# VH-VL binders against Arf guanine nucleotide exchange factor SYT1 (SYT1): the designs that were tried, part 40

Target 1, 216 residues: Arf guanine nucleotide exchange factor SYT1 (SYT1), of Saccharomyces cerevisiae (q06836r405to620)
Amino acid sequence: SRRSSSIVNALSSFVNLRSSSLSSSRQQHLQQQQQLQQKLDVSLEDLPPVPAPEFSDSCKDFLIKLAPYGKFIGIILTEKDDEFKKNCLNYLLTNCFEFKNDPLDIALRKLLMFLELPKETQQIDRLIMAFSFAYYKAQKSYSKKKGIECPWSNADQVYFIAFSLLMLHTDYFNPNNKSKMTKHDFVDLVHNDKYSGGNEIPMAVLTYFYENVTAK
Short names: E, the ipSAE of ESMFold2; O, the ipSAE of ESMFold2 at other seeds; V2, 0.75 times the mean of E and O plus 0.25 times the DockQ between their complexes.

## First folded at step 20 (VH-VL; framework fv_inotuzumab)

Design x2 (from w4 with heavy chain S54Y; at its last look DockQ between E and O 0.67; V2 from the best seeds 0.80)
Fold by ESMFold2 at other seeds, look of step 20:
Structure x2 (fold): chain C 216 residues (1-216), chain A 125 residues (1-125), chain B 112 residues (1-112)
Amino acid sequence: as target 1 above (216 residues)
Amino acid sequence: EVQLVQSGAEVKKPGASVKVSCKASGYTFKGYWIHWVRQAPGQGLEWIGGINPYRGSTKYRQKFQGRVTMTADTSTSTVYMELSSLRSEDTAVYYCARETRPTFGGVSPYGMDVWGQGTLVTVSS
Amino acid sequence: DVQVTQSPSSLSASVGDRVTITCRSSQSLLYYYGYTYLSWYLHKPGKAPQLLIYEVSNRFSGVPDRFSGSGSGTDFTLTISSLQPEDFATYYCMQSRQLPYTFGQGTKVEIK
């Protein structure tokens, strides 16, 4: 980039830095500040009221206004079924995250390291649908650049596997759950899906995902 | 074979409650929302609500809010719908139905692919 | 809530006739990834509803080729190209774009 984007600088508190102009010392400070903010037990309602978009706001303009809300930006942009906020979320995920070389489980961990997962199921859906679109486009573009076939058929397939990984993780590590999903249960869930192409995922890949998710 | 099997018919007095069970088999139960749909005599289909067994989250149509409770027992792969303060207008066949593809939010473009056989609930004096 | 309206409410047709049923939504059913969240169901007396068509035009497993769906946005049709005696039923469209799910009022198809 010839100059740092103001949106990248404004959003540095919750995503991996992509700036070309930050000093090494400042980058280390921002990372430490970000981790300290994540340690604080603060809720969204403890923060100032979220600003409404202005008529002239681009997605970039509005995201800059949201930067002080840090990990809550995902919750804010998914609170309701809103086309402008959906576009802002797509912009954020496409321009402020790097997914091109990541397996899906790693990309999902990156997302949730910086954005708090909403508790409300429709908000989770909006966040993960947006993530899956951005991830798919990054993988498709990268595969084309490298002259290889993209491993994903479409964004809906990515969404379904992302859903399956998150469900497995929360099920496996829930201390109140007496009957955890087995590898067989997970494979069955994914391979029985012919609507989003889960049945097309190789067994070796599913085994990799199961082992990586349940190891931690 | 994927199946949803419901409990048998019920006859109730106005003001009582009814609890209908829906036992799932042949698939990974936790991944799929289960919806409840009813049909009163001479009427069309009406969605009541749904439950996500993965999180226990529920969504109810407003007219049933406060009268309906849905629960899931993952150890038996069974969903329950309890409707209280019954009125004669609640006389209907009640169906459980599975969302075709797992989702967080309980909506998908794929409809509801598997339906229970239905449970007749009759509310009369 | 999204309103979904079917027409006609009922019809009579002869075996072999082409039948069309329309479904109109109060708002667009287009959502993520370009999918349109509309499905069609068949409901016979004494039986559970059966999924016929999902995502506007995709036939569910085992559904005969005479059933087809089309449309976009807010306007949709179900077509039975050559009506057979077993097609006596009430047909429903349903939007799944948001909860609560809503069904059309139904179209009762009677064979003359």
Scores: ipSAE 0.846, ipTM 0.923, lowest interface PAE 0.8, mean pLDDT 88
Fold by ESMFold2, look of step 20:
Structure x2 (fold): chain C 216 residues (1-216), chain A 125 residues (1-125), chain B 112 residues (1-112)
Amino acid sequence: as target 1 above (216 residues)
Amino acid sequence: EVQLVQSGAEVKKPGASVKVSCKASGYTFKGYWIHWVRQAPGQGLEWIGGINPYRGSTKYRQKFQGRVTMTADTSTSTVYMELSSLRSEDTAVYYCARETRPTFGGVSPYGMDVWGQGTLVTVSS
Amino acid sequence: DVQVTQSPSSLSASVGDRVTITCRSSQSLLYYYGYTYLSWYLHKPGKAPQLLIYEVSNRFSGVPDRFSGSGSGTDFTLTISSLQPEDFATYYCMQSRQLPYTFGQGTKVEIK
């Protein structure tokens, strides 16, 4: 869809995906399956019915069952407000992606290289909220290990900046948009947030994000 | 500085339609969901639906499905709510309200911080 | 849909009185990041509703200290520690955990 295409276009660089939670041979097969699905332009409706979790499934057990669904795993795990699938999504994002020393815009590009963004706005929220939690934990852990202050106040702040970046990208690169968001508009959006801490993000950081998202 | 200003009162006959405008100013319009809430005489507050002005995505309460349409004009920073097949029980004050913090899904723990002044819609024979 | 019920539906009080209004949700309002998606509003005739409290207990900008919120999960309370003349109004709780947003029935606080 255009939402998926816009995000993919912004993230056209290479991605270094961590897969330490899967065996090497299974990880190689998963990557090949995902690439084939992209080339064949398959949709989720073309694939076999999604298996239901068994009573004894761990998150890892269920994710292995979802491997054939490739880029659609994010859509599957966010379809409903479901606690087990929410836990599986958190497991996937913390164990199969590397975010530790990535700026947020790069981490978003990594996420969307491998997972298709859902079409339904509530599912988008569940995916990006889960991503933002995993990213925040990774940044907090990395900062502690390095003996530096974590640049993020909380996961909700990360969520709001992730939202703002995706909105900026979609707006800026929409050919039908006659009035694109300026840097002033983007800074205003972020700095009006005194509730999750967007107002605490320095201008230099927002300038970095604006320039990186609107480059090319 | 942040304001939502609504169109004036309307008097309508049963079966007609009404279109209420909500003009935003003082903030980056595209980022914020706008919700519509009404209060009928002697009744409480009732959420009707909401719109993401950037995406044009809408969500409506089930009872209004098929009768309500919400649209946004980003060039004028204005949201519209159109309610069709009006009945006497649709007589109410209609408010637009801004989600306090932008989100994809239109929900947050921060409530709705900015409200329009309200538009009285009267439906009578 | 999430149902939200308020109690009482109305009450009479004098200036200086302490007032307590309760709000119960049909399901937990806890969601992402440990936040609880409940807010309180004040509504006077002829005026727009005003946000008082967000995320259970946080006072919105400009709201006097006499207003406080508390609770967790499904049970919530708005307290007005010492009523002032301007506080005679109808109060609503609202859940924002999911759409459709739902309000309590309202609590009308009247002068005795």
Scores: ipSAE 0.835, ipTM 0.917, lowest interface PAE 0.8, mean pLDDT 87
ESMFold2 (binder alone), look of step 20: mean pLDDT 90; pTM 0.933

Design x3 (from w4 with heavy chain S54M; at its last look DockQ between E and O 0.86; V2 from the best seeds 0.82)
Fold by ESMFold2 at other seeds, look of step 20:
Structure x3 (fold): chain C 216 residues (1-216), chain A 125 residues (1-125), chain B 112 residues (1-112)
Amino acid sequence: as target 1 above (216 residues)
Amino acid sequence: EVQLVQSGAEVKKPGASVKVSCKASGYTFKGYWIHWVRQAPGQGLEWIGGINPMRGSTKYRQKFQGRVTMTADTSTSTVYMELSSLRSEDTAVYYCARETRPTFGGVSPYGMDVWGQGTLVTVSS
Amino acid sequence: DVQVTQSPSSLSASVGDRVTITCRSSQSLLYYYGYTYLSWYLHKPGKAPQLLIYEVSNRFSGVPDRFSGSGSGTDFTLTISSLQPEDFATYYCMQSRQLPYTFGQGTKVEIK
């Protein structure tokens, strides 16, 4: 299926709203780049050099410049420990993703359907920390509007559960792994955490996550 | 009970290598970065590097790059630190320590909560 | 690399004294979610280091109330409100904002 094409299309539509005089050649060029990225043969190295932010760029301005990079936007925005790029990533996750009524495992699937997970562990951390912040804010805002308690204590708790879900998936579906995480192992991982509040997550919720992540 | 148990003291000659083990128990091993920290006699604590057992990824302090190798064996819940081309200034107690909370990138605001007992490595001619 | 410096390098004190150790970072240790990535450790000869304080001011499990941490950004303080015989040790602050992790040079607290 088409990874990140919906986000790129949405961002490209926003570009059109800002510059409604885009030439047909430019629009065809954007469509061509999107299609090339969707072939799954394309790597970031095959694309034109990533532009540097200009001093005057807003987060939106820079994201518009990154639109042709599609699924690689997450990798680009997490390459360095950079405050501007962190803000751009937060802008992207808040404005181009819908998380309000999603269970965390579904929200993670949506994220990774559109953005390629970085290979470098510190980049993964920056991406998932930013995702967890955006997810928490969306959940908190929605809960407030509905007059219900937010099920999450804070963004750090979301991060820890997101980490645990990705760890479980990677471990369970690794063909080289002969000893897969059991439900007991997963529950222990989460419930032993008193720092990010993993110990506060009900067993029923963890059972739901385990079964959904390990399902075919 | 969460524990890190290290291999015993080593005496080495200059130019040799040493491999220290750190056996983890009582927690989900793959989830936690393991760091290595040393203290030479009369000196402070010095971070050497760390390893992500889930991915096998390592990060080393620049001064050790090229002389240190860290590995993890998830089947035995053990990490190893090998230091080569030993010099007398490598004489130190070597500790493994667990990152308090699991992370992908090995940094957290929670410090390092569980430490091994330490392994004295003596390098003498 | 982030540099971390402690003051003083050593001090002499009596049981019951109030002890203050400072730690300064070369850059802000504030990071994601408003957390500050600074921790304190106690180290006695022949023993492993022990985590005392994490995220500036949170006592680790089992750490007595006489230990407290404070500070923000680049400047931090560990305070021992009433020194006990078991508190004579070397104390380290550490930044975990980024790798490589770096420790202060240590503060040795000795009996007067």
Scores: ipSAE 0.810, ipTM 0.905, lowest interface PAE 0.9, mean pLDDT 87
Fold by ESMFold2, look of step 20:
Structure x3 (fold): chain C 216 residues (1-216), chain A 125 residues (1-125), chain B 112 residues (1-112)
Amino acid sequence: as target 1 above (216 residues)
Amino acid sequence: EVQLVQSGAEVKKPGASVKVSCKASGYTFKGYWIHWVRQAPGQGLEWIGGINPMRGSTKYRQKFQGRVTMTADTSTSTVYMELSSLRSEDTAVYYCARETRPTFGGVSPYGMDVWGQGTLVTVSS
Amino acid sequence: DVQVTQSPSSLSASVGDRVTITCRSSQSLLYYYGYTYLSWYLHKPGKAPQLLIYEVSNRFSGVPDRFSGSGSGTDFTLTISSLQPEDFATYYCMQSRQLPYTFGQGTKVEIK
């Protein structure tokens, strides 16, 4: 069934609320541009130059300006180590995604359904670190509301498992990869981590993650 | 036991190239950045660059750009550092070191926990 | 690039002395999740560097408790509470907040 809080719906509502003063022609143009980039394999380089933030912009104000860039918003917000853009990314992940009742692999799938993963490794880190913080906060808040223990120790543990899942996916499905990660390799990677608490994750949980990632 | 084992000492003339190997064992090789750090005689430690074996992504200190190439062979769990156009100032012990925790970006607050034994490269006429 | 500066460059000490080495970064090393990206290494001639302290104050596995780290933001300290004969070495701080990684110039701890 259709989700009223899906990222597509939330982003569209967010744009429509701020664009209520725009003419129908301009709104239609923005939506057509976004649809075209998704249908025709448009790259970020093919789009108009990204607007710079104005001094008076809130995170919401700037995100409205970025709405036409669609799946590239994550790349734009992680381009540099920029505190305002980091805050905007946190705002987006907190207010336009719903992670509270999702296993981590599903939450990652939701994220990447709507945001393109950057190619540059430091940008990937900034995106996944921000995602992991937002996910952890949502999980902690949900667990408190339900009167149960949060299954995650901290955001850094979430980051490490998110890293491990994404690494497994890219490794397993890359046809140029000479030596794919086995289940043993994945479990070993996670259980050897004493610093982010990967060693605390039960084998059964890791087995389900491995099977879900490699089967889908 | 997690180990990094490097190739042996080398003597080179100015203008030549050197390729140092670093063989990893005892852990999931693909997940960890491997960094290269050198120490010239009487000098401190200097980061040269790093590589993520899973993605093949590299980062190099600017002063080495155009002279250094890092590669990884996942089938043998080995990283290589090749330094070209050698100068006498490149005489140093070269270490490989593992990032303590896997990351996409090759940075973490946990430092570099495992180091190779070092490879002396001598550049002389 | 982030510059990291150590002080002193060398010092002479006796077994049993308290030794303090300082490290100053040109920029804050605070990053995601409230972690500070500063580590300390011990280096003896003919040996590989050894990680001593990570994330400012956490001792690496097997490091004796006479080693401690402290500090925040841009200013950091390594302390050896009672110097032992095996502690005569060169010590380095390193920032890992961003690439390129940068080390301090080193502090050589020598026997009086």
Scores: ipSAE 0.810, ipTM 0.903, lowest interface PAE 0.9, mean pLDDT 87
ESMFold2 (binder alone), look of step 20: mean pLDDT 92; pTM 0.948

Design x4 (from w4 with heavy chain S54T; at its last look DockQ between E and O 0.82; V2 from the best seeds 0.82)
Fold by ESMFold2, look of step 20:
Structure x4 (fold): chain C 216 residues (1-216), chain A 125 residues (1-125), chain B 112 residues (1-112)
Amino acid sequence: as target 1 above (216 residues)
Amino acid sequence: EVQLVQSGAEVKKPGASVKVSCKASGYTFKGYWIHWVRQAPGQGLEWIGGINPTRGSTKYRQKFQGRVTMTADTSTSTVYMELSSLRSEDTAVYYCARETRPTFGGVSPYGMDVWGQGTLVTVSS
Amino acid sequence: DVQVTQSPSSLSASVGDRVTITCRSSQSLLYYYGYTYLSWYLHKPGKAPQLLIYEVSNRFSGVPDRFSGSGSGTDFTLTISSLQPEDFATYYCMQSRQLPYTFGQGTKVEIK
């Protein structure tokens, strides 16, 4: 039905506006609301109270209810250790983002272009763990279709590298930091890890990541 | 190679404060949460709290809220735990311990791989 | 908070004995990526605790093959296949699924 199509377009407009060959009035309205929110420097507290999930809500149903919250959806879905919201976040990252052709640093930039990074470290962890799972699955599926080995050993390895990239970025661009992480420090952090397979990442890849993250 | 070295034993009176240091070496300090765990005489191990040295973020067990402060000095690779309003029940050996793998949130499936030697804090009048 | 309970609280054993210690969590320790957030530690008086097993069954570096871990969900076991003189200590399981971290009450393994 027409109602189902409008709802799907609203969610798709949140993430994939430029890749869509179709448009709708809801898509345009959501886009304008998000632009106005950015222009007015709106905080989450300025928006209407976040709706609670209804008993019958699917992840998709609830995500449609959250669409007006824009960049704050990641913060909302990670506020607490909540299984339903964790499933909704996994749904969002799997169905509304496209990661299969992206190097990890690019995929992470795409994520953070559309979702605000939480301030609380456990919320950051929940967001990046969910992202890393979705990214790994996309990469593994793509590699299988192409008949090549997936470059990643598992989602935990992806998480550790994503952690390392974000930590490097935060450290390097913090004006209050007197002792910035060097390339040597970054390589040591990653290559000393024997638990998540950081030590398996080629030096050329780490050099590429360091240079891309620290580029002005 | 990888080590956590703690400050020496302390004897305190009730109502005082104690500040225990934990100096890290042999690894990239910034990436790893440091946890504090204590053992009172005849008791098991009890987690007190932890700190993310990179962000300065802390988490404390509820019973210590308002009495414990954890800080980090990245220039000296040192974490501090300060416990105030000491009571006799706070008599314990206090350990710092490193989260095995770096994380944002301070939890992992890999446990705590490196422990300090422990600091005995005795509270008596 | 997640509660973790060990049994037995103490036991007496001889060198060469097989020792089994159980650990039960008040809720599942399964989390992201299919990992279970349960670890085991050895603790001797005057010494720091030592990590033995992480993620249920993985031996930490330098831990002898006689130590093994098993279990899933909420029920876990540490086994020492042939007790050695240096193994007389107190053993703890710990959940790391969430903060606050919580330990079992400990199992003291003493010489018979």
Scores: ipSAE 0.822, ipTM 0.912, lowest interface PAE 0.9, mean pLDDT 87
Fold by ESMFold2 at other seeds, look of step 20:
Structure x4 (fold): chain C 216 residues (1-216), chain A 125 residues (1-125), chain B 112 residues (1-112)
Amino acid sequence: as target 1 above (216 residues)
Amino acid sequence: EVQLVQSGAEVKKPGASVKVSCKASGYTFKGYWIHWVRQAPGQGLEWIGGINPTRGSTKYRQKFQGRVTMTADTSTSTVYMELSSLRSEDTAVYYCARETRPTFGGVSPYGMDVWGQGTLVTVSS
Amino acid sequence: DVQVTQSPSSLSASVGDRVTITCRSSQSLLYYYGYTYLSWYLHKPGKAPQLLIYEVSNRFSGVPDRFSGSGSGTDFTLTISSLQPEDFATYYCMQSRQLPYTFGQGTKVEIK
């Protein structure tokens, strides 16, 4: 189920795997703190300073340290072009989210239900590139297990479609925008791309995506 | 045909400003970052900055920060670059160029595939 | 910022010559999905720059096969296997791994 893939549930399960009795009490407090952060409109700058990774930290170790930051974990892991944090983000997206059964638009909604989208465009890129890699791997593995062809050529294609969906949503629902992307504009954007394989996406799929994104 | 067509040559005095336009046609304008690159006489190519027309997000090279403003008008598929407090060193041909593949962050491995014809800006008293 | 350095700054060559231009980056240009963010441009006076090669070795549409690119990490090469009259120009490499985009200083290829 979709609820089983929530960041709060995933991070709580992640933390519980390492707990002792005293650590269990701290884990419960951390879970409650994370849930309150999701319900309370708190900004990242209102929280304690983000810990730096220690030399010996695994990705899992560092993610445990980030658990209190809840929805801000994506912003933290993409703040800089940092190989360790990139690896931690990949670990998070691969092990704490379930994407194999989801169409891309649904998987993207799930991602953004639990991780706040960064405001800075290069951070958005790092998040969505990492998401697209994790999503592609999950889809490819699932397709192989079921003996069917993976619907995606590679992670770069997933990235381009994810970009296109998010751009469409931002464009369509911006109240200051008087010239919204039409279905034709969206299809044209995607089908003109031969570098990331946008031109290989069936029109029926793009029509479905357009309708789902603009329906809000 | 995918094209970028720029406004004509400008002659300006030191301290003035200049606004160069770049009109796009033949593709879905909103998805593609537009970059600005200049070449001063006897010099190489220098990236100035870029704009994401959908979000209005901009990035500028540090040396131009505070003097350059890039905007986009999606209704006319046109981007603008305004450079203020002009100096004689700003005499250059200014090009707009399209990022080959749409991205959030304005970078890709595919380079810049379509360039405007260039706009000569001359700064002299 | 990522620095990109070309060599040589200029060269003289005859039609039919093999020309090699090198480009060195101050850091690796390898990034997401195994792609290397390096491209090459041709620039003639009075004309806009033209994309020749993207992602190290891929020829842009309409670029003749005498143009080839190679390299990895920080070291890259543009080769023109048999120089033609229309190839006398200034050539630039550019990194697009991060903003600001940076170009090499250029290599002017002139008639001998």
Scores: ipSAE 0.809, ipTM 0.900, lowest interface PAE 1.0, mean pLDDT 88
ESMFold2 (binder alone), look of step 20: mean pLDDT 92; pTM 0.945

